# VH-VL binders against p93756r25to151, part 4

Target 1, 127 residues: p93756r25to151
Amino acid sequence: EIQLGSKLVVGENTLWVSNNGDFALGFFNPPGLLNRFSIGIWFNSNSIPYDQRKVVWVAGAGVVVSDNSSYFELTRNGELVLFDSLLGVPVWNSKTNRFSVSSALLRDDGNLVLLKDREEIVWQSFG

## First folded at step 23 (VH-VL)

Design J2
Fold by OpenDDE, last read:
Structure J2 (fold): chain C 127 residues (1-127), chain A 122 residues (1-122), chain B 107 residues (1-107)
Amino acid sequence: as target 1 above (127 residues)
Amino acid sequence: QVQLQESGPGLVKPSETLSLTCTVSGGSISSYSIHWLRQPPGKGLEWIGVIYYSGSTDYNPSLKSRVTISKDTSKSQVSLKLSSVTAADTAVYYCARGPYEFLTGYRGFDYWGQGTLVTVSS
Amino acid sequence: EIVMTQSPPTLSLSPGERVTLSCRASQSVSSYLVWYQQKPGQAPRLLISGASTRATSIPARFSGSGSGTDYTLTISSLQPEDFAVYYCQQYNSWPLTFGQGTKVEIK
């Protein structure tokens, strides 16, 4: 599970990976966008080069950030926030602060879920 | 090792279309972005355009109206067409790999063809 | 487009000397800056990316630094094989643009 306060940073090139390793969530560079990055989920197969991996979900319908210090965070109040450090503002938000989110989980089916009481799904990427 | 090689006529008449082919070996053009650049004799480099691994293209605005880049994956070839050429289009033309890493983005041209001189003359 | 300006246009030096090449952008390129080396009759060779990261197999005597609009390529001790033209290139914004080059020639 992903704890409140956890974050991914563009320049750190870190990922959240499902328990079975089949899916990964992180920043990726969409083709055609020079040094711009989106948050997405893709099938994580060692047999497929990164450039060939299909993204199955993208936060904010493809919103992008640029600075290496930009980040994607599960905030303490239970929201997923994509923050553009160049602009100095959040550019995407799951708007889930009212759901008492306790954690997040990238499921083995590729669905990113936000959980209440570590059990109830209150938000999901495939929803 | 990835290798790129430009081919095509070295002489083109004014107003005609310059056509070049970049043959890529040792790698798949489906996995990489291929760029075209040019360098007039004794001058600096100019970026012409790119065809991404996805097949999408982007062009230098200064040349966009005259440039078309395409690829044939089955032949591992990328094509450049530049229409309505003039003497100003005389240059060494390069194709180069500009890897767009999935996680890190573009980081420069790491593999180049040897270049091919195209002279525009009557 | 972002205009890249290199200085000096030509630099005449002897082997063993320290080389400092400058590259200035018309606006910030946020360290998305590449350096190339080009010898006569050859394609450019990638030296530095991300302003300061040496490409694979590039000798340690080559180093890049800078931020914002101002960048520098340094050769700590010029070797005979280093005489060439050096280009900087930004990849912060489309279209990709190059400096006009600095020729490093033997004195």
Scores: ipSAE 0.328, ipTM 0.789, lowest interface PAE 1.1, mean pLDDT 92
Fold by ESMFold2, look of step 25:
Structure J2 (fold): chain C 127 residues (1-127), chain A 122 residues (1-122), chain B 107 residues (1-107)
Amino acid sequence: as target 1 above (127 residues)
Amino acid sequence: QVQLQESGPGLVKPSETLSLTCTVSGGSISSYSIHWLRQPPGKGLEWIGVIYYSGSTDYNPSLKSRVTISKDTSKSQVSLKLSSVTAADTAVYYCARGPYEFLTGYRGFDYWGQGTLVTVSS
Amino acid sequence: EIVMTQSPPTLSLSPGERVTLSCRASQSVSSYLVWYQQKPGQAPRLLISGASTRATSIPARFSGSGSGTDYTLTISSLQPEDFAVYYCQQYNSWPLTFGQGTKVEIK
């Protein structure tokens, strides 16, 4: 599980990974956008013999951030926030500050979920 | 070690289509973008375009109306087609690959083909 | 399109000398800059990315510096194998563009 206060930073190449390793969440460079990054979930591929990586979800329908200081955080208020450090503003959030979120989990089906009491799903990436 | 190799006709007539293939061996083309570049004899380099790891493409605006880049992942090949060629298209053509662009973005080309000279002449 | 201008066009030096090559952009490229070396009959070889980061296996005598519009490649002690043309390339904006090159000749 992903605890409140956890974050990923552009340029550090760190990932949140599902328990079985089949999915990863992290920053990636969208095609055609020099020096810009989105946060996404992709198939993390060693259980598939084909040469294929597929992004299955992107935060904010593909909003982007600049430089290697931008970050994606599960805040202590229980929100997922994508922050552009060059612009100094959040560009997307999950709007879950009043959902009593205790943690997040990237499930083995690639769905990112926010949990109340570490059990109840109160938000999910796939809807 | 990864190798890139350009192949195709070295002589093309004016108004015809230049067709080249880049074959990648010794490594995967998955999760990498493949670019085409050219260098007229005795001159500098010009970027032609890219096919991204996703399969989508972008082209230099100066050539966009005449260029198509495509790939065949099963054969580890990327193709370049440049239509309606003139003598100005005579150049050494290169395919090139950068590092793992999905995670890092573009950081220059660390792998290049040896280059193939294409001459446009009647 | 960002125009890259290199100087000098040609540089003749003896082995052991320090080489300084200039690359200027028509607008800021924010250190999104690559240096290549190209020897006769060969494809370009990546030297530096991000204006200052050496690529794998590049000798320490090569270093890059600069910011904004003005960038420099330095070879601290020129070796005979460093005879080549050197190109800078920006990746701040599409299309990717190259300087016209500086030819370094060993006396």
Scores: ipSAE 0.556, ipTM 0.814, lowest interface PAE 1.2, mean pLDDT 89
Fold by OpenDDE, look of step 25:
Structure J2 (fold): chain C 127 residues (1-127), chain A 122 residues (1-122), chain B 107 residues (1-107)
Amino acid sequence: as target 1 above (127 residues)
Amino acid sequence: QVQLQESGPGLVKPSETLSLTCTVSGGSISSYSIHWLRQPPGKGLEWIGVIYYSGSTDYNPSLKSRVTISKDTSKSQVSLKLSSVTAADTAVYYCARGPYEFLTGYRGFDYWGQGTLVTVSS
Amino acid sequence: EIVMTQSPPTLSLSPGERVTLSCRASQSVSSYLVWYQQKPGQAPRLLISGASTRATSIPARFSGSGSGTDYTLTISSLQPEDFAVYYCQQYNSWPLTFGQGTKVEIK
């Protein structure tokens, strides 16, 4: 379970991982791009070389950030926000501040869900 | 195997536009980024810019106002244009491929053209 | 831009000797560091990426190390074909930048 205020930072190369370890959410370099980063979910298998791993979800199609200090955050008001530190602006937002989000969860099927009262799904990546 | 080859005029007059073409064979320019670099005679290397698989570009800020990189996927060619040239633009120009890795991105230039000398002279 | 500084400018050695080349960045490049070899009249050849990963078909005598701002290319036993100019290059920040090169020449 991902708590409000949790943050992934490009330069820290940290991940949110599903309970069974099959899926990971984090920053990656879109194919062919140099020092550009997207936030997405992929199948987390060591049997697949990194350059061959397939992303199953991306926050905002074609959205990229630069700079190692850029971050992806579950804000305290319950929004997923991708922030470009170089530009100094958010470049993607789940727009879920009105749903009383209490936490997030990367499920074992690779679906990232935002939960109300830690139970009700009010937003999901596959939705 | 992947091969790159630069082509274009070896002589350009001052204030004119340098125009080069990089022909890529043995691979798809839609799968990799193609970079342009240059090396003045007896000196080091300078990065000029890149065109990504998507067609987006990034340029060296020192040259951005004068540089345009484009590509023709149907011809497997990447073009470089450098306007308002001076003697300082005399160099061997290279195109090179930058490979992709999922979590780390660019990992160096693994394939290069042989380079083509462009001399700026009146 | 990040300034890359290589040392020494020239190194005169004999075959069989150990070679140590230095590359220093004006700021941390977080191991996003590449080494190239260039011989006269040829394009550079990729040797090392990610500071320590040998490129395909690069002999084991070549190795890279370092972190932060300081990096080293080592040739464990210099071969006749290794006499060339060696460049380091960072890809941590835009624009990509190269060191001025170190020439390894025969003594």
Scores: ipSAE 0.043, ipTM 0.676, lowest interface PAE 3.6, mean pLDDT 90
Fold by ESMFold2, look of step 23:
Structure J2 (fold): chain C 127 residues (1-127), chain A 122 residues (1-122), chain B 107 residues (1-107)
Amino acid sequence: as target 1 above (127 residues)
Amino acid sequence: QVQLQESGPGLVKPSETLSLTCTVSGGSISSYSIHWLRQPPGKGLEWIGVIYYSGSTDYNPSLKSRVTISKDTSKSQVSLKLSSVTAADTAVYYCARGPYEFLTGYRGFDYWGQGTLVTVSS
Amino acid sequence: EIVMTQSPPTLSLSPGERVTLSCRASQSVSSYLVWYQQKPGQAPRLLISGASTRATSIPARFSGSGSGTDYTLTISSLQPEDFAVYYCQQYNSWPLTFGQGTKVEIK
């Protein structure tokens, strides 16, 4: 599970990974964009051939941030926030600050979920 | 060890199509973006274009739609075609690769082919 | 497109000398800058990316600095193998563009 306050930063190449390792959530560089990154979920297991390792979700339908220490955070008030550090503004937000989120989980099916009381799904990436 | 090697005709007549192949040995091309560049004799480098790891392409606007880059993943090959050539297209042509761009983005080219001189002459 | 201008065009120097090479951009490139070394008959060799980060296995005598439109490559003590042409390249925006090069030759 992903705890409140957890953070991914452009350039650190850290990932949130599902329990079985088949999915990862992290920053990637979309083709055609210099020095810009999106946050997404993709297939990540060596048991899945590379040509099947596709990005299955992108925050904000492809919104991008600069590589100037921009970050993706599960905030302590329970929101997922994608922040562009060059512009100094958030560019995407899950809008879950009133949902009593206690944690997040990247599930083995690739669905990112926000949980209340570590069990009740109150938001999910796949809708 | 990964190596890139350009191949193709060294002499091309004006108005014809320049065709080159970049062959990658010691690894596959499926996860990487491959770029083409050229350097006229005694001059600087010009970026021609790229085929991304996704298979999509982008080209230098200065080449005005004369260029096509394609790949054959099963042969570990990337092809460059430049149509309607003139003497101004005489150059050493390079293919080049950077790090894993999916995670890091562009950070320069740490692998280059040896280059191949293409002369456009009647 | 961003025009990259290098100076001087040529330097004639001896081993042991310190070299500072200039690269200027027509607009800010925000430290998205690469330095390459190229010897006759060879492909370019990556020295520096991000204006100041040495590539793998590049000796510490090579250093890069600068910001905005003005960048420099410094070689603190020239070695015999350092006589070459040096190119800067910006990657702030498409298309990728290179300077015309500075030739560092043996005196």
Scores: ipSAE 0.649, ipTM 0.848, lowest interface PAE 1.0, mean pLDDT 90
Fold by OpenDDE, fold request of step 26:
Structure J2 (fold): chain C 127 residues (1-127), chain A 122 residues (1-122), chain B 107 residues (1-107)
Amino acid sequence: as target 1 above (127 residues)
Amino acid sequence: QVQLQESGPGLVKPSETLSLTCTVSGGSISSYSIHWLRQPPGKGLEWIGVIYYSGSTDYNPSLKSRVTISKDTSKSQVSLKLSSVTAADTAVYYCARGPYEFLTGYRGFDYWGQGTLVTVSS
Amino acid sequence: EIVMTQSPPTLSLSPGERVTLSCRASQSVSSYLVWYQQKPGQAPRLLISGASTRATSIPARFSGSGSGTDYTLTISSLQPEDFAVYYCQQYNSWPLTFGQGTKVEIK
């Protein structure tokens, strides 16, 4: 599970990976954009080059951030926030602060879920 | 290792269409973005356009109306067409890999073809 | 488009000397700057990306620095194989654009 306060930063190439390893969540560079990154979920396989890995979900319908130490965070208030460091503002938010989120989980089916009491799904990427 | 090789006619008449092919080996064109560039004799480099691993394209605005880039995945080839050529289009033409790496984006052209000279003359 | 200007156009030096090449952009490129080396009859070779990161297998004598609109390529001790034309290129915004090049030739 992903703990509150966990953060991904552009350029660090860190990922959140499902338990079975079949899916990964992280920053990626969409084609056609220079130095811009989105948060997405994709099929994770070492046998497939990264550029050929199918993206199954993108936060904020393709919102992008700069390559300037921007980050994606599960805040302590239980929200997923995409922050653009160049603009100095959040550009996407799951708006889940009222759901008492305790953790997040990237499921083995590629669905990112936010959990209440580490059990009840209160938000999901596929929903 | 990845290798790129340009091929096509070295002589084109004015007003005709310049056609070149870039053959990529040691890697898949579905994994990398392939760019076309050119360099007139004794001059600097000009970016022509790109075809991304996704199949989308972008072109230099100065050439957009005359340029078409496409690819044939089955042949591992990328094509360049430049219509209505003039003497100003005489140059060494390069195809190059500009790895829009999935996680890191563009970081320069790391692999190049040897280049092919195309002369526009009557 | 962003215009890249290199200086000087030509630099005549002897082996062992320190080399400093300048590249200036018409507007900030935010360190999204690469350097290439090109020898006669060859394609350019990537030297530096991100203004200061050496590409794979590039000797340590090559280094890049700068920010905003002003960038520098330095060769700490010029070797015989380093005589060539050097180009800078920005990738801050489309279209990608190159400097006109600096020729480093033997004195």
Scores: ipSAE 0.210, ipTM 0.769, lowest interface PAE 1.3, mean pLDDT 92

